# Ledger of designs, part 20: VH-VL binders against o27280

Target 1, 266 residues: o27280
Amino acid sequence: MDSMNVPEVLEIKRIVEESESVKTFIFSWDFRREVRPGQFVMVWDFRDEKPMSVSLIDPVRSEIGISIRRVGEFTDRVHGLSEGDLLGIRGPYGRGFELMGRDILLVGGGIGMAPLAALADEATARGMRVDALVAARTADELLFLDRLEAAGVNISTCTDDGSCGFKGFAHERLLTLEENHDMAAVCGPEPMMFQVMRILDERDVPAQLSLERYMKCAVGICGQCCLDDTGFRVCAEGPVFWSQELSRVREFGRYRRDPAGRRVPW

## First folded at step 17 (VH-VL)

Design cc12
Fold by OpenDDE, look of step 17:
Structure cc12 (fold): chain C 266 residues (1-266), chain A 118 residues (1-118), chain B 107 residues (1-107)
Amino acid sequence: as target 1 above (266 residues)
Amino acid sequence: EVQLLESGGVLVQPGGSLRLSCAASGFTFSDFGMTWVRQAPGKGLEWVSSISGSGEWIYFADSVKGRFTISRDNSKNTLYLQMNSLKGEDTAVYYCTRGDYSYPFDYWGQGTLVTVSS
Amino acid sequence: DIQMTQSPSSLSASVGDSITITCRASRKIGNYLNWYQQKPGKAPNLLIYEASTLQSGVPSRFSGSGSGTDFTLTIRTLQPEDFATYYCQQTLSTPYTFGPGTVVDFR
């Protein structure tokens, strides 16, 4: 057994309330174990285990952050935890984002901003120009705005109800933005990502998209996160994919598999 | 064979309300997003609204936002369009189509006529 | 919003002719364009999607080409059943917009 696959019991060092439904749990991290934006960890609350994106990578403070949205029983339990409580963390897993060029566009929806926030920190640290389109249903669900602003990111917001920024969806707002970028990173609901990807493709902007699918083993063995037509495993070949790769995946943006393997439409 | 059958089109007064239905058969209804497209008499085609397979993702044309509601019942293989605060310019044949952001509109019903007039 | 235009607005042709209809988008839309055929009193039928892919069941005499802003629909060896109105549609972004249509009638 690889030591990477054994959960390490870590103490919650800090909890940041990002929104009403999202908390960031911060842990001490030994950076001898490399972690990249876009990678995920398996979080174990000693009852169940779920994949979560790394949203903060701080080598100076020797900390990582995991942002978790409250959506079900597991996350309800985790959200009930306090600083000093324990969680099991194994990983990191998956393919992270690759930074290229000088100008980068981030397009995120909801909790999808988690891995992008980490990427933004790295990009700005490298001296890149970072534009971020942050989307949510309502203003209350917009994530990491203060953090991104502090990092020097140029932020554009859009909300479904128009409570903040552009009234509409991310792809609609993106269409109104005329600036070109060297690359884009996208994360959010697949219907959003699907439509954003088309616009980026039309603009010839290389794009990486991070998928959020049900994962069980995280090591490419169980196959529950396999994508139809290609056999791509989100946990192994992803979760970050190039647009060219996803263009080959009929399933992308159209449906997903539930834990029982049933097709579920978006 | 894929079939789409619209119903509910009638004459209504301005400010009135109407609900259209589209019965689908011949395919797994929930696997596809659905769309309403309308055509005013003697005019071209206008996209009205789309809804994803689960119903969670909904899109509207600006001309109908706030007035129209799109919904679906996958257990009944039926698509709906609730139209409120109807205007004369809403007068059109309303077509039910299979497709959304992820699929072309590959199948169409024969349409149902909605007439808004005082 | 993305505006779509078509040319010509109407044309007259004979059976056996080859005709070309043009569609133009107000901005680049890649290959995200569909073509539809509509006969009087009937619902539209999908002919071509993604600018050049022929819909299943559509005769091979129909073909689509183009990318960016300019697109064309070509009908080779026009048949009697091809006299109809043809619409282009962009699917790059909401709101989805259609061209105004091109009427193909008998000469």
Scores: ipSAE 0.928, ipTM 0.961, lowest interface PAE 0.5, mean pLDDT 96
Fold by ESMFold2, fold request of step 19:
Structure cc12 (fold): chain C 266 residues (1-266), chain A 118 residues (1-118), chain B 107 residues (1-107)
Amino acid sequence: as target 1 above (266 residues)
Amino acid sequence: EVQLLESGGVLVQPGGSLRLSCAASGFTFSDFGMTWVRQAPGKGLEWVSSISGSGEWIYFADSVKGRFTISRDNSKNTLYLQMNSLKGEDTAVYYCTRGDYSYPFDYWGQGTLVTVSS
Amino acid sequence: DIQMTQSPSSLSASVGDSITITCRASRKIGNYLNWYQQKPGKAPNLLIYEASTLQSGVPSRFSGSGSGTDFTLTIRTLQPEDFATYYCQQTLSTPYTFGPGTVVDFR
């Protein structure tokens, strides 16, 4: 292949079962292609390709981990693969999280914890104090708890059904947590992120939030990942945005666009 | 012209069930979240429940959680409130309004009266 | 839950008066506050959202101000149609609590 923007075919080295619906696929990775928490890759199964979160960045073992939730035909096919099977990967793409200060709050919903787990590893390696609010519908869907605990992260949980931790939504739990953070990083369902951002804005906590939109090229030329008001391209200027940038985007938290360009509510 | 029309409010016994509906017109219904707000006779406004445009994100006041369900049929432009295990304190005019976590409550129906008494 | 209070509970005023209604939240809510007007037997009507932004079609004699925990609704030069009950509502987080209302009556 003549360009590094074509998929590189890689062997699945190891598969970690994170939950009934989430698997992490681990590959050997040449870190001349630098990867930062919050960036994404396009995963190609030789039929289709989709953007996926990077959840493990391990230059010492030369490994990258990609966490994938089973939600449709593409992810069903990928979940059916075994160690030794092949996938195409191109990237990484996008703007990752930027760390600042000494105390960081992570707020993750469901699979949104994947890039935050990578960020937590970097933050703790820098000697930061890390608090994480991990949210899911049920206890069985809380992700990366053992990994976060082993890294020294102070974990609070919430579940919609109350099966683990606080019964309720992430923004409701956040109102009950300590307010002493230099920054926050947020990733999860966009309605959750919208409501969490309001509370963080009121507290004057600088926040970075990771958005998801339909992508085709992933390098910023096709326009499929553009946000309506600003023209921000999620694959280029994002997927991680500062809350100040998102305050100018009326679409955030309210709707998205499908591949045909139709408005779809959350 | 945005119009919201509630129906289904009647007298019902304590412990009974009742389903309210709200017919919407004059806007793209699926683009907006919807909310029920109630008002006991002579009292103030109380938020009851909200539902997002897709129907996927649903919120309830603690006083009704577990007893009420909210739903919408976007093909019929209709919002519903299923009320079970009704109590005297549920006696109120129930308003349908347009809005949720992401939009203010900008258009309201005229309300439908639910009375819970023996 | 975020509790909302309003002051006064009621007031009497004459046509032409200028009045101020206050609303207080039990915690800081930024500018995530709306004001509604309700006439007896009628549906509420949105007046102001985000503390100070007038809803389309609302007369300029209405204004809202405040941030944090303390908010005001001001009606300059009261008109006969302004005698009503006024409610504030926080929209920072669920549950979206309303204030108890302020009744504005003709003197």
Scores: ipSAE 0.813, ipTM 0.914, lowest interface PAE 1.1, mean pLDDT 91
Fold by ESMFold2, look of step 18:
Structure cc12 (fold): chain C 266 residues (1-266), chain A 118 residues (1-118), chain B 107 residues (1-107)
Amino acid sequence: as target 1 above (266 residues)
Amino acid sequence: EVQLLESGGVLVQPGGSLRLSCAASGFTFSDFGMTWVRQAPGKGLEWVSSISGSGEWIYFADSVKGRFTISRDNSKNTLYLQMNSLKGEDTAVYYCTRGDYSYPFDYWGQGTLVTVSS
Amino acid sequence: DIQMTQSPSSLSASVGDSITITCRASRKIGNYLNWYQQKPGKAPNLLIYEASTLQSGVPSRFSGSGSGTDFTLTIRTLQPEDFATYYCQQTLSTPYTFGPGTVVDFR
């Protein structure tokens, strides 16, 4: 067994409360293990193990941050931890985002802004112009706005209830935004990503979208993260896919599969 | 075979409320999003509301937002439309159809007539 | 909202004719357009999705074409069962707007 398959036990260095439901857990990290925006790690709480996106990549401070939304038993337990407590981390895994051109559009829904915040930091550091459409159900759930502003990102917001920015869904706001981007990066609820992808396709904007699926091994061996009719493994060929690749994936936007292989609709 | 059967359409007074039901059979109901489309007498089709297979993703036309609620009970294979604060403009045949943002509207019920009149 | 128009609003035709119905969107919608048929007194029925893909069971005399803002439904060799109203619908974004319909009636 090598270090790729064994969690490293790390101390929680700092916790940032991003919202009522989202916390960022910050760890010291040896960057000889390179981490790219859009890659994920498996977080082990000594009972269960779940994939989580990296939201902060800071080689200067030798830190990574992992943003976690409280949605169930595993994430409830992790949210109950304090600075100094331990978590296991293995990875990083998967294919991250590829930057191209000079103008990038980020479209993030909820916790999907986590990997996009890391990408925004890299894009602005490379001198790219970054526009971000940040979506949530309510204003209090909009993530990383101060961080994105400080990085020089041009932010548009939308909320389902209209409490901040455009009242409506990300794809509806996108129709009213500037069309002149060299690429887009999209991460959030899969129904949002499906509808956003249609608009980006109509505009001929190359898009990369980050999917989430059930994972067991995270290294491409067990097949649990396979997508119907293509055989793509989300942990190996993804989690970031080009929109062209996803156009061949029947389940995208429509359903996922649970650990028992049962179809679960969005 | 796929079948959709709407019920609940009646004459109601302006400002009143009404709940429509759509009984589904012949397919795995929870696998598909569902939609209500209406057609006023002698007029064209108007999309009203869509709901995803899980019930978590819901969309409304502006004309009904805040007045109508869409829901589903996957254990009973039934789609609902709760219509409140009804207006004369809501007079229409209401169709349930299979589909949402991710599928075209491929199967339709025969509709139920709602009349809103003093 | 994306407005959809159709032309003509109505037409009269004979069995065996070939007819063309056009649909126009107020903005580019790619190929995200469906066509529906509604026979008198019946519910609508899906004919074509994504501008040109025939729904299962739809006769090959129906075809769809176009992209962007301008779309066409063509019915070759009209049959008695084809006298109906035809609607286009954009599916780029909510609200999923229908065209006003085209009535195809007996000459």
Scores: ipSAE 0.749, ipTM 0.891, lowest interface PAE 1.4, mean pLDDT 91

Design cc12
Fold by ESMFold2, fold request of step 19:
Structure cc12 (fold): chain C 266 residues (1-266), chain A 118 residues (1-118), chain B 107 residues (1-107)
Amino acid sequence: as target 1 above (266 residues)
Amino acid sequence: EVQLLESGGVLVQPGGSLRLSCAASGFTFSDFGMTWVRQAPGKGLEWVSSISGSGEWIYFADSVKGRFTISRDNSKNTLYLQMNSLKGEDTAVYYCTRGDYSYPFDYWGQGTLVTVSS
Amino acid sequence: DIQMTQSPSSLSASVGDSITITCRASRKIGNYLNWYQQKPGKAPNLLIYEASTLQSGVPSRFSGSGSGTDFTLTIRTLQPEDFATYYCQQTLSTPYTFGPGTVVDFR
């Protein structure tokens, strides 16, 4: 498993502009390296390396897609690349989502829809009924709507400013939807996930939530991705956790730690 | 030990504006979300607005959306409530409390009275 | 919005009595329910969170129970300082709605 710890330099095959701030970079991929929805890869631009969610898993076309939001120097440099340019990729890493039952609810905020789009493709391929609540601050930031619709997903939208769909937050929209599902998968800003988790817990819906923390090694050795209280390593025991696992973590929804180990509020 | 001190409550005319402040001490202010709760004279408690520790997550009651703004200055340990387009229904004691979506409202200030009357 | 009701709206009791106050939500809220005490002219104080967990420093004569839609606050052996108004509050979702209050008054 030593080969997975060294970045493989891959050519950008195609770039999809998902929004003004989000691009999906598509690579040819040898699926002897299996990838599951909810796993992540480390993307290396030859200067720095960051964890990124896999948003497309297409064994038929031998393609993998990685969605990246422009938020800083690293992602600015990557967004400046073109088809044919090179990136290093190592992985995949972490524990992905598990599917159960016949009916799944996806709740995604912003870029958090990326791993859920991959999960939606797998769930529909298994014949499951898929409902998705897609949340963003504004209509322009709603991601993957056309792709989800084409996959047969039943979409509800909400935007903070009301520019598309329900005006309000994801948990507020979820509360107005009286739904019974066999499971839920949640990914987005951690305050959103915390509030959504409360509602899913009250409904007795098993939920899996994808956390984001600072990562360096990505294989659990360096300790940079550990959660307070439990010592769970997000890169090894996660990034996808069951809601029951997160109930033991006071940090969840309340704060995170920066690379220097300083407590940072949400 | 934990102390919250509201200020700025006065008599104002309908349609007027007012800014309330809440000075916090005895805890790491930025670690906690903060909330305004109001109580009209002789009435019960009404949640008004909450703001997360970083200031990035903000929530309002429908009755005040578009008229009130909540903010915080973590360098000064101070919470603010900017109230515009004031109505008679906004007459209340305004309490500053520690907590948001992630914490119960565990410490409260003593309140500041806002009266909106012509 | 999740509406909260409380019963009774008021009651009279003596020092040493045991009393119960009920709170009802318009929908199931799990255990996401807090209780507050407010003395005349004072700010509220948190008593109980998550329906039954006693806040630090609150006397053990206070207890909370219930889940779903129906919740109870019990005060055993009332003390002079317990004559106050008591509010429940749901914390399942915004807006974080309070009950209308129950006034506990001495007789």
Scores: ipSAE 0.787, ipTM 0.907, lowest interface PAE 1.2, mean pLDDT 91
Fold by OpenDDE, fold request of step 19:
Structure cc12 (fold): chain C 266 residues (1-266), chain A 118 residues (1-118), chain B 107 residues (1-107)
Amino acid sequence: as target 1 above (266 residues)
Amino acid sequence: EVQLLESGGVLVQPGGSLRLSCAASGFTFSDFGMTWVRQAPGKGLEWVSSISGSGEWIYFADSVKGRFTISRDNSKNTLYLQMNSLKGEDTAVYYCTRGDYSYPFDYWGQGTLVTVSS
Amino acid sequence: DIQMTQSPSSLSASVGDSITITCRASRKIGNYLNWYQQKPGKAPNLLIYEASTLQSGVPSRFSGSGSGTDFTLTIRTLQPEDFATYYCQQTLSTPYTFGPGTVVDFR
């Protein structure tokens, strides 16, 4: 197998339509190269390159899945691809989730459920009890529900418009859930994660949160994904961070850096 | 010096509409979420609504959901509260304050009085 | 929703006194609690955030303590300008809720 830093040109084996705006691209994968939930790969369409979380890890089928939300030019191009087309994949990169204990809580928003879905599969395979709070703006944006259910995950949903499950935000729904967990994994919009993190902190539940920030090199060199003050590199020290680490990151949940390095508020 | 100046509070009939404005100065407006808090005469403080720096994340108290709209114009350093279908219980001094889920309410305007009465 | 209560609802004190105001949450809220001071006809002022951190510019005679459900605001050597209404606020979750307030009057 080639170096992790050299993109491997892989054929899209299968495409799963997750929602109107999200597709999962399945690739054959040589599992001699280990990949963990929470890690990301750099997807190269031979024009541009973007970091994407791994949403499926299937050693039995020798497959990985990458879920991509249609949000811009790059993803528009990728969404235009068909089975049999080629993409460059390099990685995996970053720190993935660590599973601890027997009971785990997953809190995901939108496409943030992608890495959590992979984590759910691993956790359930290990015999862990998995609760998942899946949040979205509307019911049609809820991701991986059938997959999670099939895996034996206990699902709770919340939607902004109340079209499915609890009407409200993830942190609000979480507050109403009284179950205790040994560990929590969170991924979604930072305003959601920020508020969820506080509740988990109050409950003394160890929490790992996956940040989705702009990345360029993915190898901790360029500094484009550096978090202010701390010097944390999302691609190297993350994208999965412990809540204690993020508590030191003043920009978390407040602003991010765009590709030009400018501050953009959430 | 951080300053917040509310305006727009007037007497309005029940069922009427009113838009409040809050002019901010002395800080980078877009860096902070903003919040409206109201206080009925002789009563305590009630959180009404919060909006993130970009304006994409909005939160409302149940008492005003569906009737009030919060917005901001970062180019004008101005926060707005559009109040529709006003009720008598909406009568209060409305305060603009800097802060949201990520910041305490550390600066407040002088408030503007909204009176809903027949 | 998280309900906030305060005790006492009012108290009378003299300049130089040390006073304590208590705030209680209907559920555990960690240290996600703020204290505000409001004088008649004026806007509230932030005194303490995250239960015990003194806001910049606030005199050191003000202090906050507590975690979980019970919180305390203490004012040592009460000054004439400290006579006001004090509110606690939980910041754990929306909707953000305030206590009913404690009025501190001249004895």
Scores: ipSAE 0.943, ipTM 0.970, lowest interface PAE 0.5, mean pLDDT 96
Fold by OpenDDE, look of step 18:
Structure cc12 (fold): chain C 266 residues (1-266), chain A 118 residues (1-118), chain B 107 residues (1-107)
Amino acid sequence: as target 1 above (266 residues)
Amino acid sequence: EVQLLESGGVLVQPGGSLRLSCAASGFTFSDFGMTWVRQAPGKGLEWVSSISGSGEWIYFADSVKGRFTISRDNSKNTLYLQMNSLKGEDTAVYYCTRGDYSYPFDYWGQGTLVTVSS
Amino acid sequence: DIQMTQSPSSLSASVGDSITITCRASRKIGNYLNWYQQKPGKAPNLLIYEASTLQSGVPSRFSGSGSGTDFTLTIRTLQPEDFATYYCQQTLSTPYTFGPGTVVDFR
């Protein structure tokens, strides 16, 4: 357990270009250290450290993958790396998704599809029927479609500009889909998740949602990722929450805290 | 006290353009999404557009999509509605209201009348 | 789109009466329903949100109930200032749609 909090220096085995802005970095992994879809790892480039969701779990190849969107200085540096280069990985941390039932709905937006892709692999391996609503701003930002299809996932796409699939937002598309799922897993922009959650609640579909907050320690100590009123720590009690839990979280879908603790609107 | 004050409503010709403004006070403007709702003379209420606190998340009614633009300047506590290619059916009192997908429309301005002549 | 209807379209009542306005959605919307009051020549005011939560500052004689597709606004002991048009609104999904309104006038 002590070793979990020490970054392990790992070699990048492969890099998969998922889109113009997203790359998946694949590492050898010792599966004596269990990892679940929905959990995250801390990625260390020997200068800075950021939490990243696990997007691939492959016990056969003894590999994991983390998908990273290029959004700032840290990710710019990481995206500049090549196969054979080194990164520090510690974890996994947090509460992952729990699978139940026979039919599962995945709703993902942008990079939010990363943990859901891993969940899809597990669900299909268990013989579950998996439907996935994959949303993005444009067609070229839709992630993991080929991978999901190969896994036997029934895919519905949604794009803001209508360049692929349904023209509109994920919550709008969701209203047109079947309501007979045993559970749902949601991950993406928080305004999307907020609106999707309402629809799922109305349908009485148990839903789990993965939140993103500023994290420092990843072990529930520093409090940087605490949610208002509840005291939930996204790194410890999350990042995966049940909809009933999030219904108690005032800030969900409305704002987040920046590193200085200031409110930042969505 | 929360206050919203719309301005910019005038008579315009079909095909014309107009920009409405809404000045907000009495609350932290950036913390709230904002919405435009319109009401044609003698008719009911119609949602037009909403914008999140940061301005990143924008929603439009189909009736105005492609013609109207919603924006905000948080440094000025002001909400805007740029209306292009105006039609007669756009004639209405336009209300600025606090709220969006995550909050009910709990405060409203007194509205500004936009008249598109035929 | 989710369609909203209201009943009745208009009603007349006396001061002190209790009145009920009904709103119906074309599909289930849970409790994501708001009620607004609009007086002639004025902007709407929020009365109830999430079907039954009374907005701050609104008199307790106003109450909302319902879930799914059928909702009700009740005004107990009607006051002179309650002369107005009342609108329901669904907030489950865009586009946010309003009911056609119910006009409440006095006998």
Scores: ipSAE 0.915, ipTM 0.953, lowest interface PAE 0.5, mean pLDDT 95

